# Ledger of designs, part 43: VH-VL binders against Protein RESPONSE TO ABA AND SALT 1 (RAS1)

Target 1, 230 residues: Protein RESPONSE TO ABA AND SALT 1 (RAS1), of Arabidopsis thaliana (Mouse-ear cress) (o04515)
Amino acid sequence: MPNTSSSQSFTIFVDGWLIRHRYFVEQLMCASSLDETNRISLEEQQSLVAQFLSHCLQYYQEKFASVSLAGDNVFTFFCPPWFNSYAKLILWVGDFKPSLVFKLTEVSVADLTRHQKDRISSLKSETRRKEREVMRDFALVQQSVADPPVMLAARRVGAVGMVDGEETDLEEAMEVLKAGMAAAMNNADQLRCSTVGKVVEILTPPQAIKVLRTIGQLHLRLRDRDQERA
Below, E stands for the ipSAE of ESMFold2; O stands for the ipSAE of OpenDDE; V2 stands for 0.75 times the mean of E and O plus 0.25 times the DockQ between their complexes.

## First folded at step 15 (VH-VL)

Design k46 (from k42 with light chain Y32F; framework fv_ramucirumab; at its last look DockQ between E and O 0.85; V2 from the best seeds 0.81)
Fold by ESMFold2, look of step 15:
Structure k46 (fold): chain C 230 residues (1-230), chain A 122 residues (1-122), chain B 107 residues (1-107)
Amino acid sequence: as target 1 above (230 residues)
Amino acid sequence: EVQLVQSGGGLVKPGGSLRLSCAASGFTFDDYAMNWVRQAPGKGLEWVSGISWNSGYTYYADSVKGRFTISRDNAKNSLYLQMNSLRAEDTAVYYCAKGDTHYLFETAFDVWGQGTMVTVSS
Amino acid sequence: DIQMTQSPSSVSASIGDRVTITCRASQGIWSFLAWYQQKPGKAPKLLIYDASSRQSGVPSRFSGSGSGTYFTLTISSLQAEDFAVYFCQQAYSFPLTFGGGTKVDIK
């Protein structure tokens, strides 16, 4: 059997996931384009929403497993090859910022009630607070590697004449960093999924289908390979 | 004071129907998802069904799917469970429950009704 | 469906003992886990939400920890009122599911 790294195995998963993703986006586009006389039932709309959210959760479930086993490849998940060059410039902790969902909702839904607007506004404030907490926790991971004993070991690796045990100390520090970064990414993914799920629940199924269509289309566009070469 | 007051239980034969009611007070009912949880005598807890704040989303345990219908009337601050085609294994105390969050997911049940006994026998 | 497996099913303990109850999820649930206490003939009482956050009015001797698939509830010094059945509950995906319960009894 071929020996592949955790990040290379996840890239293979993403290829298959994207085929299913295109199919779901087509279903969302079809459902959102039907007039009232031809519209699928409310139960069918709820089912499509649930299926698409489950499909998106499968991505993050597989990502969690892959990041947990990444070892030296964990840094690849912060600048992932399964995103195109444009998408990589706007990443937040290895994927899209949770608050992006609010902008996508604004462009996708024209008929929010006042009650829905109030709830979305409150959720937006809560989400931005939690985004700051994720960034603070991530900064603490960086600080734990920068503690003086760890920095002394790192500096000694760069000099000829390394003493016994110093390479092991640096390896331990790097493993702490990798584990902390994997945990930070997992926390960020939890917030991403929580925020999308909460927005969807505030919306009606017809409104949610429009938002999920927009999310799905954006993800396809930002994962297409770069097309321009000179 | 947040309260959930339940009614509508009783004894019914297999294949029969019952409707459970839960009246809410002390909070903004129409901002919260609502749930039903049951407990058979001497057994553990089983989530039965949940409904979103505006009824846009409903979910059911597989054991009751197709037989039970959750609904709510936000103007009356009331939650309902219509139970059809009842079976002996549906015998339980039924609780209505409010989550600590407004949502169906990412939630824990911080307020419970006192429970309503449903007995399916004979 | 996500199965929640509690361990132990029963524990016999004395006042003052430290009691630890575990809950394992059949797949990752992040931190979407709650713990409940239930006494005979009563509705469950929420103790812990979000895996580790104590509900208001819950004594500090109760603590929760864990994420992913493995979670614990710890009672640091058992009191007379703590003899009850304890349940975990996941809130990650539908159907919502509970653990089978852990009965904490007097030795």
Scores: ipSAE 0.776, ipTM 0.900, lowest interface PAE 0.9, mean pLDDT 86
Fold by OpenDDE, look of step 15:
Structure k46 (fold): chain C 230 residues (1-230), chain A 122 residues (1-122), chain B 107 residues (1-107)
Amino acid sequence: as target 1 above (230 residues)
Amino acid sequence: EVQLVQSGGGLVKPGGSLRLSCAASGFTFDDYAMNWVRQAPGKGLEWVSGISWNSGYTYYADSVKGRFTISRDNAKNSLYLQMNSLRAEDTAVYYCAKGDTHYLFETAFDVWGQGTMVTVSS
Amino acid sequence: DIQMTQSPSSVSASIGDRVTITCRASQGIWSFLAWYQQKPGKAPKLLIYDASSRQSGVPSRFSGSGSGTYFTLTISSLQAEDFAVYFCQQAYSFPLTFGGGTKVDIK
């Protein structure tokens, strides 16, 4: 079986995932536009929310699997070819910043109760703390590029060649770097999923549908390559 | 003291119905998701159902879906499990369980009821 | 559904022994794993949450480790009160699922 590079495998996955994603976004749009009289049942709302969350979770599961199991280059996810230029402006550790969900909630839901606001505020504080932790860890990994094995290799750029053993040292250093980046990204992805899930549970199903619609639409905008031509 | 006190259960014929109750005390009940877990005699633990703090979300194991209904009354600090169309395989000790976080997912169960035996037999 | 495979199903040990129980998930569950102790005729008791966080009041001899798909519960020095059945539980996705349990018996 041709060793389809793990990166190709994930790209193929994303293409299929996006098709399903569009379908979900349409469903969320329809569900959120219904008046009180035509509103779908609570069970149906819950089902839609659960399905969409599962869909989103699948993306990060496959992302993790591609890097950790299939050996895909983790660096690709920090500059994803499937993201448009606009998306690069808001990228945080390979995807959207987890705390962005709170802003999206604010713009999507106008009828939050005081209790919901308090819980969201608490969650926001927690999420921001965890974001800082992820960033600290990630920063440490980034700083490792200044370690001697990497720096020596960088100095050899344009030189005749690497000395015996330096290549091995560099390879090892790169593996450490990759592992660190993968770990940081995984933590970030976990935080993304967790934050969205928690926000959903704070909200009523109708409110959650509005937020998830907005999140879903944002994801489409981030991956839409045709916007670069406009 | 944080505690869950269960009531209900007993012997019922196949196809019958039972309602379990769980009274919570010692914590802010509406801050936490609640769950039901069961254990058949001599068997392991099986998650049955969970309900969010505001009853906005409910989840069920496939084995009980369509037959069981989880509900809560936050004013009464009470959790309920309505069990309909009971089967022999539903025979178990049922536990109400509190999540250690505010949410249904990513949580462990830090407080358990004493358990209630449900026996489904002809 | 996420299947949790717990091993061993039973272990005989003496007081003072180190006991290790493993739990494998059929897919990655990050750190969303809990460990419980259950004594006969009693409700389960939470020991470890988030794979490695010890619940308040739980003795230091209990420790949890692992992430992804592989997790361990370790009792560093088994005490008389530790003879019980232990369960792992994933909290990653619904339905929530438990391992099959490990009975720790006295040798």
Scores: ipSAE 0.812, ipTM 0.905, lowest interface PAE 0.6, mean pLDDT 92
ESMFold2 (binder alone), look of step 15: mean pLDDT 93; pTM 0.952

Design q1 (from g4 with light chain Y31W; framework fv_ebronucimab; at its last look DockQ between E and O 0.80; V2 from the best seeds 0.78)
Fold by ESMFold2, look of step 15:
Structure q1 (fold): chain C 230 residues (1-230), chain A 123 residues (1-123), chain B 111 residues (1-111)
Amino acid sequence: as target 1 above (230 residues)
Amino acid sequence: EVQLVESGGGLVQPGRSLRLSCAASGFTFDDYAMNWVRQAPGKGLEWVSGISWNSGYTYYADSVQGRFTISRDNGKNSLYLQMNSLRAEDTALYFCAKGDTYYLFESGAFDIWGQGTMVTVSS
Amino acid sequence: QSELTQPRSVSGSPGQSVTISCTGTSSDVGWYNYVHWYQQHPGKAPKLLISDVSKRPSGVPDRFSGSKSGNTASLTISGLQAEDEADYYCSSWTSYSTFYVFGTGTDVTVL
């Protein structure tokens, strides 16, 4: 029965996941490079889209399982070692902001219809509202930890451990914060998955393949090992 | 006001085909993913198939994959299910169901249902 | 197609509260906040009762409520009434290969 920490086990999972990710990016690149005459069938395009979305969903579901077991390691998921230093500069609640997909769609697709543009604009507004809700809910968790009874217990930690019950109050407050961090990350990840899925569904399969290729390529670049270009 | 009306059910022999229709009214049909759900006599609900707003994405339960084809005609506010190679286990009441959002993938509750059309597959 | 596990039946007297469980996995009920509940009276189409774990559509009495903990969603009927005697189904999205699944169904009896 190995006792590897949940964040260490997830890092090992990510290594295997990235191998599959490179494979999917290659398939998306191939499918998106074909001329209209040579394009694979609509059914094959739908299948590739579903496979890539399933691959991405697997990452977040494994992350969710690992975060739920993390305990103190939940902080690691907010600043994950499997992202390089450049990616960490742009993280929002432990990963990319859900609304990033709209910028990636804009740069990947040139042939959106007016109906698609209207739906994407509406989804973008809704997604940004939900992003604010995630931040608001997390801020409320932080406030509950900073309430006067908790601050009194925290002040007592600096004194010689005079009463065991006050140390327990601080530990309870820290458990509330850890649970709140995990909940915020889970909500953020679900918004990430939902937003990408909704954008894909607004798009035709050929358009979606281009967006997913761009997403996949970006993720590879921002998860590569930190090193100077030489 | 909002209504879904299924038709095309009946008694058929195993191996034969049927085409179900669902006429939608009272809402903007193009704004919603559409679904088929079935219920065998005395049994629970089973999702059968779904189709995106523009037919760009169509998906099927494993039990019907390769035999059933979902389609929609947004100009006629109509949803269809072509059922080929019917089997006894396909015997069920077939419901047309509207998702509560634009989207087929991941989320979506079925907020409007038809009354269903009965398909009986028997020798 | 995969199923979510519900008790076969539950019963209660008028005015009591009953709770129906819907158990899935960490990949469906545990992951998604898109668990839904449907009520079905005999010979009728299902009716959406609760969406998104706990949201009550307009026209649904506030004695119906939903919640989720871990891999189990729950529907609670407070103040049970005779018209609540029906079958109840939960549902969830699971994956891009299986899509939607329904629970096994629960027969609610009002004693």
Scores: ipSAE 0.711, ipTM 0.850, lowest interface PAE 1.3, mean pLDDT 85
Fold by OpenDDE, look of step 15:
Parts: structure tokens; sequence; C-alpha cells
Structure q1 (fold): chain C 230 residues (1-230), chain A 123 residues (1-123), chain B 111 residues (1-111)
């Protein structure tokens, strides 16, 4: 059975995921455009929210599984081929910055209560703190590339060849680096999911639908390759 | 003191309805998600339903979906469980359980429990 | 899986250490650090022992500790005491469809 590289497997998953994602975004758009008289039932709204959140969660879980279980190259996710150039400008540890959700909430919901605003503010502070923690950890991993095994290998690239044992040392160092990056990415992804989920639960279902619509649309824009041609 | 007190349990016939209540005291009720957990006689714990702090979101176990309705009145510091179409398998001690946060998802730590109210469904 | 897997029973002598495992999947215990442990004495309501894999609430003795590796969470009771004889349940958030799942429960006996 041809070892379809784990990276190919996730790419295939993403293609299918995007199809479903478009469907959800359309549903969110429809739901958010309805007036109060024609609004779908609360139960239906809750269901739509839950389904979309589950859909988003699935993306990150599969991403995790791809790297941790299937052995996919974690580096691919830091420069994803499925992201357009614009997306690359706003990438934070392989995807959007978790705190971006607060800005998206601000632009999507105009009728926040005082209590909601207070909770969002508190959550924002917490999220930013956690972002800093993730970044610190990630930075440490990045700095590890300067460790002797990696540096020695780099110096010998183009030289007379690696001495016996140096290849193994490099491989080991690379595995440590990959593991560190994978861990940081996973922490970031969990923070993304958690932040979105918490924001949603602060909001009413109608408000949440507006925010999730915006998030969903953003994800589509980040993956749309046709924007690079404009 | 933080306390939860369940009420409304009893003996009912299959197909009938029952409404459970939980009275909360000693904490800011609308700061926390609330849950119902049940335990059949001699069995383990089973999560039944949860409700967000503002009633915006309700969730149910598959076993009770479509039959049970969770609700809350923050002004009265009260949690409710409307149980319809009761079955023999719904026989259990029903606990009111306080979440440790305002949100339902991902958390799942229930830091305060009531003593439970017994529901028996029998012909 | 509708439940997290726990051993049916664990036993130990006073002063010994016992460990209870709680095994889930990569989508619940393996993905999140939202594993919790409860102690339940006969005829009593459950009591939260450990939250978020390893956090100990106020009033819980330090002999109780939690950890996780892969898809398995563990509760360790060090210095086992007679009062520790009880049922123990783990729990985890799983998904937006299933939400919270409890373990099958473990009966801890002090010999």
Amino acid sequence: as target 1 above (230 residues)
Amino acid sequence: EVQLVESGGGLVQPGRSLRLSCAASGFTFDDYAMNWVRQAPGKGLEWVSGISWNSGYTYYADSVQGRFTISRDNGKNSLYLQMNSLRAEDTALYFCAKGDTYYLFESGAFDIWGQGTMVTVSS
Amino acid sequence: QSELTQPRSVSGSPGQSVTISCTGTSSDVGWYNYVHWYQQHPGKAPKLLISDVSKRPSGVPDRFSGSKSGNTASLTISGLQAEDEADYYCSSWTSYSTFYVFGTGTDVTVL
C-alpha cells in the first residue's frame, strides 16, 4: 500500500473539511440574516452553533493526530501550503491568533450587555496571558536550532561530509525540535478552540452565530488561493 | 456556605412526567454553569444535562435527549429538570452539580454537589 | 465509547500507595487536560478530588494526586487510609455531542 505521506492524508482531509466548512458558513450566514420574526428556533440556533464548533474542533484534532500519530512533518503546518499569502501575514503558531476572536466579536456584535463585556474583557486578559506563555515556549523551541548538534550539522553542509555519529545526532536533535514544535502548536490550537468556545458561551446564540459566521468567513479567506491572483 | 438542595423526586409510572428542582445558595448562581448527574441504584455516575450561566445553551445526554428539559431561574437561584416520557431506565438518584466556571464546554469539573433526589419509575 | 475505562477494583494496605487508571481516547483524555476525579462514599454525594488532571481543590489531602500520559489519566493515593475506602470516578469532557463522560468507577478497598 503506497505510504501516502501523512502530509497527503491531512491535505485530503482539509479538502473535505473545507467543503463542509463552506456549508456551515452558508448556514451561519442564513441564520444571521433572519429578522426576529423569522429567526430559527433557539434549539436550532444552539444546534448550529454546536455543529460548527464541533466542525472546527475536528480540524485541530485531526491536525494533532496527523502529527502525533501519523508522523506528519510538523513543519508543514507552520508554512501550510493551503494558506494564501495574506494568511501568512497573520499566522500565529500555525494559525490565527486566539485573541483575534475578540476583535471579530467586537465587529460582529453591537448589542453586548455590560455583563458580557466584562466577561469578554476578563477572558481577553486571560487569553493574552496564555498567548504569551505559548510564545515563550515556542521561542525556546526555536532557539534550540542554535544548539551544537544542529549548528555543527549546518556548518558541515557543503563541506567534506558528516562524520560518523553526527548524522544520528542531527536526527535526534531534529526529533526534539519537531516534538517541541508539535507541543507548542497543540497548545496554541487548544487555546484557539477554548477561546472561541468561551466567547460563544458568553454570548447569546444569535450573537454567537454572528461571530462564528465571521470566523468561518475568515477561515475561507485565508485558504482561498484565488485572492493571490488579484 | 455553598449548598445545593434537590427536590421533586418520587415514584412515577412509565410515560409520566416529573419536574426536579435544585435550590442554590452561598455563591453567585449566574457565574456558573449547572448540571444534572444521575446514578442508578448500584451503578456509576451518568451526566444527564447541562445549562450555561445565561441559559443560552443547553446540552443533553443522548439517553434523555428530546425527553428532558433543563432550565434555570437566576433570580431564584434555581435549577430545574423537566422529565417527560419517563422510562424504567431513568430510575436513579439525581444530583444537582455546580460547574467550576460559567461555561459548560471543556470544563466538566463539578465542585459542589447536592445530596440528590430519588426518582423511581415503575409500573 | 460511552464511558471512560477504569479498573473495577483496587486494594491496598494502610500506608501503601494505590493508583487508579482512567483510559479514554485521543479525542477526549488524550486531547484535553479536562480530566477530573471524584470520590464517593456509600450513600453520599460525589466529592471533587482532582480537577484538570492534577489540580487539587482546597480541603483535599495532598496524598491525592493526578497525572496524565497519552490517553490515560491516573489518580494516585499515597499513604492509604481507612477513610479512603470509597468509589472513585474519573470524568472528562469529550465533544459537543457527548459532552461529559464519567468513568466506569473503581472500588478502592483498604485491607
Scores: ipSAE 0.824, ipTM 0.906, lowest interface PAE 0.6, mean pLDDT 91
ESMFold2 (binder alone), look of step 15: mean pLDDT 90; pTM 0.937

Design q2 (framework fv_ebronucimab; at its last look DockQ between E and O 0.82; V2 from the best seeds 0.83)
Fold by OpenDDE, look of step 15:
Structure q2 (fold): chain C 230 residues (1-230), chain A 122 residues (1-122), chain B 111 residues (1-111)
Amino acid sequence: as target 1 above (230 residues)
Amino acid sequence: EVQLVESGGGLVQPGRSLRLSCAASGFTFDDYAMNWVRQAPGKGLEWVSGISWNSGYTYYADSVQGRFTISRDNGKNSLYLQMNSLRAEDTALYFCAKGDTYYLFESAFDIWGQGTMVTVSS
Amino acid sequence: QSELTQPRSVSGSPGQSVTISCTGTSSDVGYYNYVHWYQQHPGKAPKLLISDVSKRPSGVPDRFSGSKSGNTASLTISGLQAEDEADYYCSSWTSYSTFYVFGTGTDVTVL
């Protein structure tokens, strides 16, 4: 019974978060549309970037808190009810793949310097390596479902029912699985945040605003249920 | 040898301005984020400000926000801290600190200067 | 939170092990692996001992180690030596608003 209330709590958070997110995306859109003459000050650009990054970070921090502190069901985040069908196609460990940011950067910024390109290339390689590590860990957790406690329980549920003690074993096994999943998800989320932050630091504020706009828009598209009707 | 050398400290009255400088040597300056950290006499360390490798991003502690300005000149391998509207509580040894990575937010400070003392007193 | 919580002082005999804790919140130490440790001798600049919770820079003895559990990071000094008498500070990146936070500092005394 306690698991339902926590999931609802995060859902409520997301609803509020999305309202703020839309506002930020609009600001990023406005800022990115300005020519050099009408551009907002560097300080304002930096502030906008920092605020948006903080906004994004808050999402993942809350997600972490929901699972790790409030005890929310981690499985919900691997099939989030707030994602549309399109989002399900691009889900990687509960959200977008960190390396997607590089593609978004490529399409958002046309005037990268050679130095920036080199740094981005290096970062891309690093990020991909870390993605593989996350996936290895995740795969190990997934394979644990084949462990005896889970398999025995699965076999008996359809037959004679669970014997005394087997329920406890299954529960323990599920807790281990959940903990593993939560850890993998947290690692993935940290990689997401880190990658975006690093890309931003490689870029100038005007360039970063364009990329963040694209990222922000993507997040809206992933959660927009009305797109399923189109 | 990798080295940071701070300068520009001194005695100033409240409300006045001071500019600190940090000269870097022994490493590729524009590959690293740079920071200022201060330590009041007999107190702990306090992060003051950080600047990205290309000066694109600057961050400040709340205690100095709006009063201090961090800047760098990569051509001169130099870091600066413009301190305006100085207060008594700004009295501290100010360290120049190099990040150990390219990125400001993930960096530990692997190289420190010896510091320059700033005293704000009437 | 303006500072991470450290014990004021820790003491040990030569050859013993001592541990310094650094406690933050679920939004800093508990969330990130951007916890670093610094050693500062009297009248000297800080020196990086451990980065990213457990990474030891070149030149730092292997008797220094770092770990983290929950909202608490720990620095362990094994085989305590007289030269280890110093102040120790943890730090963590927190957010784009607060950015870096240091611990309150721990005075390590070798008895």
Scores: ipSAE 0.861, ipTM 0.931, lowest interface PAE 0.5, mean pLDDT 92
Fold by ESMFold2, look of step 15:
Structure q2 (fold): chain C 230 residues (1-230), chain A 122 residues (1-122), chain B 111 residues (1-111)
Amino acid sequence: as target 1 above (230 residues)
Amino acid sequence: EVQLVESGGGLVQPGRSLRLSCAASGFTFDDYAMNWVRQAPGKGLEWVSGISWNSGYTYYADSVQGRFTISRDNGKNSLYLQMNSLRAEDTALYFCAKGDTYYLFESAFDIWGQGTMVTVSS
Amino acid sequence: QSELTQPRSVSGSPGQSVTISCTGTSSDVGYYNYVHWYQQHPGKAPKLLISDVSKRPSGVPDRFSGSKSGNTASLTISGLQAEDEADYYCSSWTSYSTFYVFGTGTDVTVL
């Protein structure tokens, strides 16, 4: 009988999401390749930006719902099967690092004003600080579980009856770790979405179309095995 | 010192237009996204529209989509709301609001004007 | 259409605590931390009271606190004072389509 675990149902969701993603990347490529005489209207560009951002948010909202279901294996979301082998080498808390968007902006946009550059530089500093906070908070959870009273007792138990009660400590420690991992991943995803949204808002719609095209193409390369390069 | 002052409200018949203005002072207007929020008499708050710092992005509540247009003039430190095809349901006190961050989304509104009253009635 | 649900009114005696709920969905309040609270006295403009679920702006008394659990955000007023008699609204960002929504509002009465 088919397994309907949260990670398996999210994998099915990702398949459908990737079909829609390819459509959006095509729209972004078309919009960014048009010259001034053929360019879509500013209103259409704003709409495409909003639609693509909404599409990306849908992925993370569905991921959050899947991780939140009881009995699911949160560890799968840190090295997920829907990423290809190249992507798994560069993951940060289960997905791309939020500050990657600044490099993608640099390579995608050539006409930033000084005011935009200042805003992006300030945002980059803030984003890197928040990345460190996510990792610090998760490390504290790991330390609270891995301190000798809990983990050493669990490793030594060996089923001897005189140490009854330490099995409950292990179960509690594992639940704390799972909760901490889920929280870290949610905080990371929130930072990913917030950072992209802020970069887009600093940019003009034509500039944002170019950045979102680059982001969308990267997502395809990291998830779509049909495009893998030798 | 930080102030937002709305103007342009009044009594108008259904189907007609009004243009609201909001004059900003005491902060770097050019750096901030700006918003309009309204409150019908005896009712709660309703977000109406928002605009990014450089006018690149505008958003509207469903109730006003296609009828209202938000704009700004950073040279004049001014925010505007063009309200077309007005309905009785648009009767409200209209507030200009500034976020606590530069960005349109996620911001809380930390500075409000006193509002300008729009009444749509025959 | 979409709005955050708050109780119509809440009452308390001076010095007591009251809690105001703000219920949304798993796609807004349950997902984002962009939940804010505003206080509005009669005839006045709203005033920001709490940002980002629990952050208190400078000048807001310590007796105001915010939290969130599931799809519900909460504002707690500890040590209720007569000046706290006002309307209270929550808000949340929701999506790039709907954008911001406010709660239905709660009238706090100090008995």
Scores: ipSAE 0.815, ipTM 0.915, lowest interface PAE 0.8, mean pLDDT 86
ESMFold2 (binder alone), look of step 15: mean pLDDT 90; pTM 0.934
ESMFold2, look of step 17: ipSAE 0.814; ipTM 0.911
ESMFold2 (binder alone), look of step 17: mean pLDDT 90; pTM 0.936
OpenDDE, look of step 17: ipSAE 0.861; ipTM 0.932

